# VHH binders against Small ribosomal subunit protein uS2c (rps2): the designs that were tried, part 14

Target 1, 281 residues: Small ribosomal subunit protein uS2c (rps2), of Bigelowiella natans (Pedinomonas minutissima) (Chlorarachnion sp. (q06j20)
Amino acid sequence: MNFELKNFNTIRINKNQTILIKTTNLENSSKEDTYQFILKMLKAGVHFGHKIKKWNPKMSPFIYQKLQGIHIIDIIQSYTYLKKACKLVYSKSLTDNYNTFLFVGTKKQSPIPNSIFYHASRCNSFYINNKWLSGMLTNWENTTRSINTLKYLKVYQKTNMFSKLSMKTHSIIDKKKNRLEKYFGGIQNMTSLPSTVILVGQHNEITASKECRKLGINNITILDTDCNPEFVDLFIPANDDSSSSLNLILGELQVAINIGRQKFCENLKTWKNSSSILKQI
Below, E stands for the ipSAE of ESMFold2; O stands for the ipSAE of OpenDDE; V2 stands for 0.75 times the mean of E and O plus 0.25 times the DockQ between their complexes.

## First folded at step 6 (VHH; framework vhh_vobarilizumab_d1)

Design e1 (from b6 with Y110H; at its last look DockQ between E and O 0.60; V2 from the best seeds 0.00; counts 0 for: unsure alone 63.9 < 65, grease 24.8 > 24.2)
Fold by OpenDDE, look of step 6:
Structure e1 (fold): chain B 281 residues (1-281), chain A 121 residues (1-121)
Amino acid sequence: as target 1 above (281 residues)
Amino acid sequence: EVQLVESGGGLVQPGGSLRLSCAASGFTFSDNYMAWYRQAPGKGRELVAGIYSDDSTSYADSVKGRFTISRDNAKNTLYLQMNSLRPEDTAVYYCARDDYTWGSYTYTDHWGQGTLVTVSS
């Protein structure tokens, strides 16, 4: 599909289809910039939902139309909700107390795990992209024990402390380490519960979502047309099946987190300098 | 144009209470992070409390349990309930918006003119 800006109010999707862009709720950017970003979203395939038969009726308010047996997500809403999500994660990153983000997406044979790893790593955030184990957040004590065991085994291996062990014993230990790294590697440095969870693939991550709710942890979820919007406090209606769509959305969130962290650091410097100057006067 | 106007400051005795208000205009109030700062005489400006767009809150350690930040989105108003006030709480209190600028990947902050809170016997 070829997308082009037709005018300041409409985007052409194809020869026969246009999207009317209502600017009434679009703030803090020029119309041109907003439209250009929306074009990027369209090019990334953010608006492609699932087959019509696989939809959740509760997503109807976020569906724009049906096209060739597929639901098309309202790209304007996608934009609006993405913007809101970015503002939230930005603000959360402004304070050290809330500067912990956990990216979650474990759907096998999908682009989700790789995208989760990529973007979480770029903003020095934690991630779970292999499997969610029940109680990872709600039983934090057990999670911490697992993390500590992993750390212990890594150190032990590095220091050759197992050199005197039999090959069989060594193999058992290595298997245990590898298993722990597989499941807890992305959170091995997480010392407290995350302040915010970014979740991709609602159906596969329902346990994670429930744990967040139980603990009052803020959960931002990408919701496709087959998802349930009632399970999430904040969501982004969008295609969660394509790498391009995920990279765009998670990329924007990651950048917002980094910018917030940068500002936090700048603020700290400013406050320290001001205090120093006052002491000198 | 973004505008923030603080009110509610004044003289109060130790142990007393005050409620500050900040009237906001020129932006979508409910979608933004809002915060209270204060600057005591001879000291630098410090963060007191913040409220996120999801209505969660954060506080400086010095005011935890005594101060409560809240917002009324229908009235575009930010509040700071200050209880059990101490002389060390004496400062000019500022309302602030900290907004992530979409598209440019930058941020902007706005400040009110401030309101003076004096805690003295």
Scores: ipSAE 0.717, ipTM 0.886, lowest interface PAE 0.7, mean pLDDT 89
Fold by ESMFold2, look of step 6:
Structure e1 (fold): chain B 281 residues (1-281), chain A 121 residues (1-121)
Amino acid sequence: as target 1 above (281 residues)
Amino acid sequence: EVQLVESGGGLVQPGGSLRLSCAASGFTFSDNYMAWYRQAPGKGRELVAGIYSDDSTSYADSVKGRFTISRDNAKNTLYLQMNSLRPEDTAVYYCARDDYTWGSYTYTDHWGQGTLVTVSS
């Protein structure tokens, strides 16, 4: 716990003077909003990295200082990269629902799997939060077969014919369906490869990262001080261990995706409806 | 004040080529999502191509392989190179800027006046 960070009037703000000194690069109306959001990030603990000995030296440009045996992440860079990531996912959500977001985070005994599920579900996006199976994306044909089997069993399980089966057969089918739901439930409605993957817990998800690179799929990753930025297309230097930090960052991405989806729906209604009077019947 | 001015439209024969330009002013061009849309007579407006802030691009299936979106950040100019034109490409083409106003949780978009492209059948 850092008791110095609990006092808003005495809290130390990141001294990255490029942003604070170059006020002419900031719109006057948004300057107070920027300050308030940075305070929100500090309160969520976005800036707390790992123990110094666990760091990856390639994260050095994103570390502000050392404090009580841990690295402190440069909050101004966290803000800047989060802003860029939010703008990017917003713009990628503006197309005809074929742009598909996949949230990935499977680290056991951490807030990551639950945070991934929560935020992906709230922006009509897909997720993998149990285990990344090799070939989930690169062997898409096999993944599609597993998805179709899961869908079939979910429908079959509700039929009268299924209810007439023996208890032994019920158990076998339930176990197969539960296994498929565990691994593929978050992508069961995914009809094509995603265009963008949001990834948390780089060390646990190295296979997913490799599959994205092989397929040319964009990777947005939350990078803590123990991560390698060379494996990532776009990253957000931030604490990936705390629930409050994860939920702040994933929540901002979730909202940006939802706003882009809302705009797409409004554009579709406006433009298609304005042309409908002229259509032949 | 944000301004988007399209140019380069005209009449062209099927199989021909045309390059559209969009001069932009009043915003930071390099960090914005920019796109080309089109509206054919009697049809709704549709996305043709987009270029994202990370310089990746996207295309409608109907134009993929024939059209190329690009931009010159030093000149604040967006381009659409249109090759192998077909009569169904006939439309008014619009340059658009779309920006997410993070912190306010809203968006702002701007449209040019449009430039007419006619491909004679």
Scores: ipSAE 0.555, ipTM 0.840, lowest interface PAE 1.5, mean pLDDT 80
ESMFold2 (binder alone), look of step 6: mean pLDDT 78; pTM 0.783

Design e2 (from b6 with Y107R; at its last look DockQ between E and O 0.57; V2 from the best seeds 0.00; counts 0 for: pae E 3.2 > 2, unsure alone 64.1 < 65)
Fold by OpenDDE, look of step 6:
Structure e2 (fold): chain B 281 residues (1-281), chain A 121 residues (1-121)
Amino acid sequence: as target 1 above (281 residues)
Amino acid sequence: EVQLVESGGGLVQPGGSLRLSCAASGFTFSDNYMAWYRQAPGKGRELVAGIYSDDSTSYADSVKGRFTISRDNAKNTLYLQMNSLRPEDTAVYYCARDDYTWGSYTRTDYWGQGTLVTVSS
């Protein structure tokens, strides 16, 4: 599909279809910049939902139309909610308290795990992209023990402390280490509960979502047309099956986190400098 | 146009209480992070308290347990309840919005004109 800006209020998605963009709800950017971003979202396939038969009726307010047997997500709403999410993670990263982010997405045979790893790593955040184990957050003590065991085994291996062990024993230890790395590797440096969880693939991550709710941890979830919007406090209606869509959305979130952290550091420098100047006077 | 207007400042005795208000306009108030800053005489501006769009809050260590930041989204108003005030709390208090622009670092914070709080016996 070729997308083009027809005017400052209308985007052409094909020869016969046009999307009217209402600017009344679009703030803090020029109309042109907003439209260009929306075009970028469309090009990334953010608006493509699931087959019509696989929808959750509760997503109806976020569905724009049906096209060739699939639901089309309202791209304006996608934009609006993405912006809200970016603002939130940005602001959280500005605070004096170190806010940590946990990216979660474990759906096998999908682009989700790789996208989660990629974007979490780019903003020095934690991630779970293999499997969510029940109690990872709600039983933090056990999680911490597992993490510590992993760290211990890594050090042990590095220092060749196992050199005197039998091959069989070594194999058992290696298997244990590898298993722990597989499940806890992305959170091996997480020393406390995350302040915010970014979740992709609601159906596969229900347990994670429930744990967040139980603990009062803020959960941002990408919701496709087959998901339940009532289950999440903050969500982004969007295609969660496309690599391009996921990269755009998660990319924007990780950039927002990084920008917030940068600003935090700059603010600290400014405050320190001001205090120093005052001491010199 | 974004506007922030503070009110509620004044003279109060040590141990007293004040409630500051900030009326916001020109943007979607509920979607933005809002904060209170203060600047004491001869000192730099410092963060006092912040409230996120999810209504969670953060505080400077110096005001924890004494100050409470809150918001009324229906009225587009930010509040700072200040209890157990101390002379060291004397400052001009500012309301601020810190907005995010796509992929860009911006120093653009919106500030109110400030309201003076004086704590003295």
Scores: ipSAE 0.686, ipTM 0.861, lowest interface PAE 0.7, mean pLDDT 89
Fold by ESMFold2, look of step 6:
Structure e2 (fold): chain B 281 residues (1-281), chain A 121 residues (1-121)
Amino acid sequence: as target 1 above (281 residues)
Amino acid sequence: EVQLVESGGGLVQPGGSLRLSCAASGFTFSDNYMAWYRQAPGKGRELVAGIYSDDSTSYADSVKGRFTISRDNAKNTLYLQMNSLRPEDTAVYYCARDDYTWGSYTRTDYWGQGTLVTVSS
């Protein structure tokens, strides 16, 4: 009996790459549905880490092998952690007090800022995709002042008083408003601290991660092989440099948030109907 | 087979305390959102408190600072510590599980049979 291989499936990714997946460790999902999703993740390049030289040894438990000079992330762990993250954001979107999500990713010359904007916008969530300013959450009073200044300037620029100012003063006010829009536009309607923060690009977002820990805010982070998992409460080991990898992962989080918000809305309708019926009796 | 069994209800004076328990079986307890709901006589059900897989919690405004939700994953038991009880807290309290099936994008919930809490002098 060949017990070493009976619990594995093989996936051929390209002509030079073959990966074994241990199928007995998969959860209650259908084997075929799970396999197809893992294949989708592999095709999106979720498993491609950084060059071996750039790795962080603390990511060792999440690395499957070395290939073509880079580390290959264990796709089963990527799948498992993504599933857990999706369940978490779904459950947090079921209540008004926990339906505030903030997507953060500011790495320039990467697909991260655009992916952050795209997916946050599609699940009625907030985002920071230009620069994280120190104290943005831990000094919420100061952040609120900046948000209120932005809102004021947007209204002020439509007044007759503004239209009568010199060209020099117009330029100064326009520049201030544009700077505030750049940094705070994605959170201008955020009335309280977020319940959950989704981070991409740990090295650029270490300040944001530290602020979340100080405030007890749950952060979900996409961790590549060059990242330190000790700085994160919940993470998804995955490629954070590929547009297809980011869009798959953030897309699944987006969908989970939307499904939970849909259920919240359905519960509100049911609660009002039930309360109204009881009051009539 | 998922089972949720509440206990610990009873009659208590205003300002008193009770601890509700919910024994759970048939699922991975620590991976699930768990919550307490209540239904007062003649009213609809309302969320009282919830606890997430990361142990973060949420509370209805009417119970903040008075109630504490917690769980013991080793015993598969959910708790609600109710302090400073008021007559308006009188209700049947239900333990609930809400699960999201990621692959099918569907939702499933389970409810206990409830335990009565009466706050009266």
Scores: ipSAE 0.316, ipTM 0.709, lowest interface PAE 3.2, mean pLDDT 80
ESMFold2 (binder alone), look of step 6: mean pLDDT 79; pTM 0.784

Design e3 (from b6 with T106R Y110H; at its last look DockQ between E and O 0.83; V2 from the best seeds 0.00; counts 0 for: pae E 2.1 > 2, grease 24.5 > 24.2)
Fold by ESMFold2, look of step 6:
Structure e3 (fold): chain B 281 residues (1-281), chain A 121 residues (1-121)
Amino acid sequence: as target 1 above (281 residues)
Amino acid sequence: EVQLVESGGGLVQPGGSLRLSCAASGFTFSDNYMAWYRQAPGKGRELVAGIYSDDSTSYADSVKGRFTISRDNAKNTLYLQMNSLRPEDTAVYYCARDDYTWGSYRYTDHWGQGTLVTVSS
């Protein structure tokens, strides 16, 4: 695998250490845009891995160096893989009729669940950010039943019949609806299996990863230095613990999805205008 | 600059087969989404088949099971194998590249000049 970015200036990580990236001509606008994005990634902490003891040796090709007891991820590879992932989700969003996105990340006491919710919501995509229930995708019939029950209870709670029920019955129904909302709220409008799943926190989401593999669903995962690349179809070697790193990466995926959907909408409008020309004949 | 050149069109009988080719240059072929579109007389263009950078494929319902999209990254060539052809498949077929310019937050697409496929007795 060759890197696309050969000629960057040296970039200082801290007082005593520098990532050396050679460059001869940074005033070129294309190279300058790339350099500025890599600076943005470095400022977000994308390159900070886990302690050396926690590493998975299969991540060795994606590690640049060791620094102060942690592995430093190769930022050039992070950039390259993020670029590939953005191009892929853009292309998959061009035909929204056949492709849907599911964002998954449930690691408690981390920025992951909130970041998943934030970015999925902003690109009209689905999410699971509380708990992955075994069989959510592989037992789709059961998942659909739970979704339909949630939708039913939401409507039922607005009826006059519900308002006349006892206080005890109110509480039972509220509790059931809230439990279903907690686990299924992010997929309540999902009518079919997703075409692409974006995972964060591989160790917490191993069941989701295995279900995607069994079903042949495309899996894009952010892989930190303690992760196994064999379980994913497309990965981005990056820090998965930092809010800044996660929001940068998911934000770029969010934007790529939205731009592809904008192109889809433009194509639909062009088709409608072309169809109208037939009425003039 | 991006260049896309289609070939392989022609006249065939219903039930026949054709193989379309698209020679590509000016971009990293294996990293890009490639697609075939078609345009019948008096109609707009429609997507026929696409192949993603991960080599997964998609097909319009009207051609699923009959058409196969593929590519040869060594030759920078996109293919469309069309089997069990029907008169409604008659159209000009276009090779297309659709790409996202990451960093600029824009998309670009490029089209070939098209190759005519006619299915009639």
Scores: ipSAE 0.491, ipTM 0.810, lowest interface PAE 2.1, mean pLDDT 81
Fold by ESMFold2-Fast, scan of step 7:
Structure e3 (fold): chain B 281 residues (1-281), chain A 121 residues (1-121)
Amino acid sequence: as target 1 above (281 residues)
Amino acid sequence: EVQLVESGGGLVQPGGSLRLSCAASGFTFSDNYMAWYRQAPGKGRELVAGIYSDDSTSYADSVKGRFTISRDNAKNTLYLQMNSLRPEDTAVYYCARDDYTWGSYRYTDHWGQGTLVTVSS
C-alpha cells in the first residue's frame, strides 16, 4: 500500500477533506512552488463545481468526485490547463503590443462582470461585461461605427452648441451616450480585432464563442461542471461561482500578460541598443 | 545550465523550405512546453509556434498551414519545418523554453542564441 502511494501527494483542505494528487500528471515547475500554488487554488475554492443535477457529462474527465451534492473538479487538471493558458497569453504578449486581449463575462447577479472589469483593466486589456450584442466581432465595421458614435457624442457634449440645447434634448443625448458607454465603453479604444478572447460563463457567452470560431480568434474559456469542453481552443476547468476562484484564475492570466508585455519592452530596448547581425537582413 | 542550441538556418529562395533544429540540455525536455520565436529588424520577438508536453501545438496566423513544429523526446530536440517561405519570413529564429513558476510569481524563460533565416531571390 505504501508503494502504491509513492506516485501521489496528499493535500489537506480541512479536517474532513483531503485530496490525493498524482505527481506524474505535473509538467515542468518547481515541485515546492507547484504544491504551494495548488494549495492556494484549493483555498480559493477553484475545485468546487455545480450541484450534480446541473452538470454536463462531457465534463466527466475533469471531475474528481462528487461530495455533499456538488461535483469536485480535478484540481491537477485545473492547474495544468491554467498553466497552459498563462503560457499562451504570456507568449502572445511577448511578441508585440498589437496582440490584444478581450475579457468577456456578462452573467448578471454573479461575481463575473466585476472580476472581468477588474482584471482586464489591470493588464491594460479590453472587456465586455454588460451584454454581448450579436456581431460585435464578426460585424467589426458596425462595432467600429458604434464606437465612433460614442466618441462623437462625448466630444459633442463639451461644445458650446450642446450647452445651448434644451434640458430635454440634453437628457436624450446623455441617455444615448450612456447606453453606448455601457455596451462599448470597454472596447472603445480597440482599433482591430483582438488576438485572444478570454470567456467566463460559457452559457451566457455562446454567441461570443461562436463569433471567435468563425473568425479564427483564439479563445480561452473557464469551464465549470455544467459547461461543454467541445470545440473550445483552450479551457480551464474551474469554479466560476465565487469571487475568490475567479480572481485567482483571472489574476494569473493578468500577471502572465503583464510579464510578457514588460519583457517585450525590455527585449525591444536591448535590440535598439545593440549593433546586431539583424542589420544585415 | 539550461542550454538551447539552434541549427538549420540559411539562405533560401521564395517558395523554398528549411528545417530548423534545437538541441536542448540541462532540463527534462519531455515535460516542457517548447516554442519557436522570430525577430526581424525593428520588431519585437514574435511567437511562431509552440508545442506542449502532450504534443498539442499552436501557431501564429502568419505561418499556420506552412510551418510544422515537432519534438523528439528521445533526442531532446525541437524542430520547425518551414515550407512555402516568403521574404517576410526573414528573421533570426529562436528556440525557447517557457517556465512559469507559481506561488511567488517567478517567471523563467530560456533562449537559444538564434539562427538566421534569409528568404531572398
Scores: ipSAE 0.013, ipTM 0.293, lowest interface PAE 7.8, mean pLDDT 79
Fold by OpenDDE, look of step 6:
Parts: sequence; structure tokens; C-alpha cells
Structure e3 (fold): chain B 281 residues (1-281), chain A 121 residues (1-121)
Amino acid sequence: as target 1 above (281 residues)
Amino acid sequence: EVQLVESGGGLVQPGGSLRLSCAASGFTFSDNYMAWYRQAPGKGRELVAGIYSDDSTSYADSVKGRFTISRDNAKNTLYLQMNSLRPEDTAVYYCARDDYTWGSYRYTDHWGQGTLVTVSS
């Protein structure tokens, strides 16, 4: 699909279809910048939902139209909700001690796990991209024990402390380490519960979502047309099946987190400097 | 134009209470992170409390359990309920918006003029 900005109010999707952009719903950023970003979203495929038959009726308010058997998500709403989500994670990162964000997405044979890893790593956040184990958050004590065991085994392996063990014993230990790394590797440095969870693939991550709710942890979820918007605190209506769509959305969130953390560091410096100057006077 | 106007400051005895207000205009109040800062004489400005767009809150350790930040989105007003005030709480209190600027990948902050809180016997 070729996308073209026709004017400040309309985007052409194809020869016969246009999207009207209501400026009243867009904050005072330069209209041009907003439109360009929306075009970027469209090019990334953010607006493509699932097949018409595979939908949740509760997502109807976020569906713009049907096209060739596929639901098209309202890209303006996608933009609006993404913006809200970015503002939220930015603000949460203003007080972040690098233990705030957990990215979750484990859907196999999808671009989700790799995208989760990539973007979580870029903002020095925690991630679960292999499998959610029941109780990871709600039974934090057990999770902590598992993490500590992993750390222990890594240290012993590094120091060759197991060199005197039989081959069989060594194999058992290695298997255990590898298993723990597989499930807890992305949270091995997490010392407390996260303040915010970014979740991709609602159907696969329902347990994670429930645990967040139970613990009062803020949950931001990308919701496709087959999802339920009632299960999340904040969501972004968007294509969750495309690598390009996921990279755009998670990329924006990741950047917002990094900017917030930068601000946090700057604030700390200013506070320290002010106190030092006053001591010198 | 973004405007923040603080009110409610004054003289109070130790153990007393005050409620600060901040009237906000020029932006979508409900979508933004808002915070209270304070600057005591001879000290640097410090964060006191923050309220996120999801209505969750954060507090400095020094005021935790004593101060409560809240907001009324219908009135575009930020509040700080201060209980069990101490002499060390004496400061100019500032209302602030800290916003992520979409598209530019920058942040912007706005401050009010401040309101003086004096805790003294």
C-alpha cells in the first residue's frame, strides 16, 4: 500500500481510500510532524488487524474499517494511545532506579520474543520472552530464590568450582543452569517487583496480566483486534503480528524510557550541585 | 501557554496541617505527570511528591506517610495535603509539569512561582 499525505487533514491509503485526520484530537505539536509520524505508523503496518472473523467485539470502537477480509485499526487512536503510553513510561522513569520496567512477550513462532529482547535491552530494562511461569510476580520470594540459584551457578561455573565433579553431575548442573537462564535470564538483576509491565501478545500472556492486576502493577499492553481491552490499565490498539509494527511501538516506548532516565540523572546532578554550592557559601 | 499557579502556603505550627493547590492551564492536565517540589533556605530544590497520569503516586522518603498528592482533572487542579508538619518542611513549594515532548524526543518542564510554607512555633 502506498501512503501519501494529501493535505493536513487527510492521508491517502490507496487510490480509493483516504483517512481523515481530525486535528481536534491531536495536541499542539506541529501538524506536519504528527502527520509524518502517522504515515510512518502506516508504513510500518500498525493499522493491520486480524481477519474479520477473528475479532473481539469489544475492540469495535478501535476498528476503522474492513479491508479485503481484514480489520483495519483506527490509526489515529493508535497514535493517541501510543503517545499516552510514552508519556506514562517517561514519567515513571523520572524516578526509576533501573528496576522499573518489565517487557513481556513469549509468543512462539512470532517476532514478539525478539522484539521484546531488543527493546528491553536498549533501555536497560528487564524482560521475559521465553515463557511466563505462574507466580513469577505473585510469588516473588520463589522467583528471587530461582534468580539467586542462577547467579550462584553462574559464579561457580566461571570459577571452575565444578571441575572435580563427575561428568554426570556436571551435566545435571549445566542443565539446571541453562533452564534457569532460559526463564529468568532477563530478570536475573531484578531485585524488586517492577512498577510497570509492557506486555505484547495478550492471549499468550493472560497469566502475567492477571498477576499484574492482583499486585496493582501498571500494565501497558499492545492490543490487536482479537484482544480484550477490559483486562488492561493502558493499551495501544495496534498490529502485534508484524515485526515492523512492534519495532515502531516498542521503539517509541524504549526511547521515552531512556529520555526519562536521562532526566532523572540530570535532576540528581542538579540537586547535588546545588547542595554543594550552598555549603561553599 | 502553560500556566501553573500555586496557593495555600502560610505560617503553621509544628504538627499542623496545610493544603496546597496548583491551578493549571494551557495543556491537557489529565494526560500529564504533575509534581510538587520544594526549596528550603540554603538548600537545593528537591522533589516532594509526584502523581502520574494513571493516578499512581510517589513520595520522597522524608514526607512519606505525612503528605498526600492528588489531582482533580475536572478542575485542572493539583493538591498537596501536608499533615504533621515539621520545621524542616519550611520551604517554598513549587508545582511542576514534566512532559515528554512527542516527536522531538525531548522533555519539557514548567514551574509555578511557588508558595511559601513556614513551620514554626
Scores: ipSAE 0.784, ipTM 0.912, lowest interface PAE 0.6, mean pLDDT 89
ESMFold2 (binder alone), look of step 6: mean pLDDT 80; pTM 0.796
ESMFold2, look of step 8: ipSAE 0.470; ipTM 0.801
ESMFold2 (binder alone), look of step 8: mean pLDDT 80; pTM 0.795
OpenDDE, look of step 8: ipSAE 0.758; ipTM 0.900

Design e4 (from b6 with Y33T G50Y; at its last look DockQ between E and O 0.39; V2 from the best seeds 0.00; counts 0 for: pae E 3.8 > 2)
Fold by OpenDDE, look of step 6:
Structure e4 (fold): chain B 281 residues (1-281), chain A 121 residues (1-121)
Amino acid sequence: as target 1 above (281 residues)
Amino acid sequence: EVQLVESGGGLVQPGGSLRLSCAASGFTFSDNTMAWYRQAPGKGRELVAYIYSDDSTSYADSVKGRFTISRDNAKNTLYLQMNSLRPEDTAVYYCARDDYTWGSYTYTDYWGQGTLVTVSS
């Protein structure tokens, strides 16, 4: 599909279809920049939902139309909710409490795990992209023990402390290490519960969502047309099946986190400078 | 157009209290994170407090336990209750809103004109 900005109010999707952009819902100072971003979203395929038969009726408010047997997500709403999500993670990254972010997406045979790893790593955040184990957050003590065990085993491996062990024992230890790394590797440096969870693939990550709710942890979820919008506090209606869509959405969130952290550092510098001046007086 | 107008500043004695207000217009107030900043004479602008869209709050260490940020979404107004004021709290206080510029992939703040708070005996 070729997308073209026709004017400040309409985007041409194809020869016969135009999307009307309601400017009243856009708060940006530059309409042109907003429209260009929306075009970028469209090009990334953010608006493509699932097959018409595979939908949750509760997503109807976020569906724009049906096209060739597929639900089309309202791209304006996608934009609005993405912006909201970015603002939230940005704001959370400004806090002095070392707010941590956990990216979660484990759906096999999908672009989700790789996208999760890629974007979490780029903003020095934690991630779960293999499998969510029940109790990872709600039983934090056990999680911490597992993490510590992993760290212990890694150190021993590096120091060749296992050189005196039998081959059988070594194999058992290696298997244990590898298993722990598989499940906890992305959170091996997480010393406290995350302040915010970014979740992709609601159906696959229902346990994670429930744990977040139980603990009062903010959960931002990408919701496709087959998902339940009532289950999460903050969500982004969007295509969660394509790498391009995921990269765009998670990329924006990642950038927001990084910018927020930078600003936090700047604020700290300002505070330190102020305190130093006071000491000199 | 986004507008932020601060009020409530003035002269107060050490140990006194003030309540600042910020009237917001031109955007959906309830959906945005709001903040107070301050700039003392000869110093740079520093963050004082944030209130998030979920009404959670964050404070600079220097004001923790003394200042309270709050909001009334129905009135589109941000507040800063300042108690136990100290001379070092003397500054121009600014109301701010975070916004994202999509074209530049940067976050910017919208600022009010500020209100002066002077703490002196």
Scores: ipSAE 0.129, ipTM 0.621, lowest interface PAE 2.0, mean pLDDT 87
Fold by ESMFold2, look of step 6:
Structure e4 (fold): chain B 281 residues (1-281), chain A 121 residues (1-121)
Amino acid sequence: as target 1 above (281 residues)
Amino acid sequence: EVQLVESGGGLVQPGGSLRLSCAASGFTFSDNTMAWYRQAPGKGRELVAYIYSDDSTSYADSVKGRFTISRDNAKNTLYLQMNSLRPEDTAVYYCARDDYTWGSYTYTDYWGQGTLVTVSS
């Protein structure tokens, strides 16, 4: 596991049969912290939408104003929806199933593929950042066959038998392995379908979104002003073109996932210790 | 003030059933992950079941198939239906709220006073 024990700030526990854990009330501090985070979002350009001409009218409730030919996204709503999304992925990460999260974003010539790889890798999650092939989730048996072929070719290329093949055969096998690595490398260690997909660039990923709905897989999407909110379960209205905006939003989701996994790991250690005590008896 | 009040515990024969309730107040119930824990005499507290904010659930292996966690968001009430009870299920059962504080990157557990379940012949 990529989980790391972190310093947690909690109050003392009362042990007399009825236990309430109280947290310190920091209301004035909390309001200043909220303001500072909103400033960070503004500096990252979270609020910059697309040209007014390209907008989707269904995004109207999430637009604050028009400025110099582009829509400005309501940053307060971006903050509110990001908070909800972080709470949801935290709750979903309270499990030892690391197949839970799949990050998807393939838009070429944008910061999306690199941001997807970076953040998924740092919360021990899977990703697709090159191209979504139709049926990657809905035809899971075919996807599993492709994953197994990729794993086989990686081992085969290291054998003495492979070293004796002709240059033409070397090239054919290498091209097949590279194609499979391109499309399936980010999910090659997945053993089951994910329960939650984090998606960036709705227009490029409409097939992935539809597959999630068919399978009942939860879809969390960053929606820019040119997107349709009717196709998603939970969304964050935000700029999806800026590296700063994407890394801020995906970074917060990454941290929430890691904290929830860390809490589950601590709970599992408690269960493991209890089981060890029973074995001694 | 967060308040969690468990009820429904009691004495039951092996193979019997009980339904535990937890009345919650002082927070937005429907948006929180809720849990049941139990603590047998002389043992540590162990997780029994979670119900997540999207109403999906998870269970400890020892209770899977026998216990069902559920909730009624209109009544702010968490339930644990316990079927096919065994003597090893004897414990004080605690209702718990798992509170994630985004921004501080911390979590806090709140739980109530507990309700005793005794399974004996």
Scores: ipSAE 0.212, ipTM 0.616, lowest interface PAE 3.8, mean pLDDT 79
ESMFold2 (binder alone), look of step 6: mean pLDDT 80; pTM 0.797

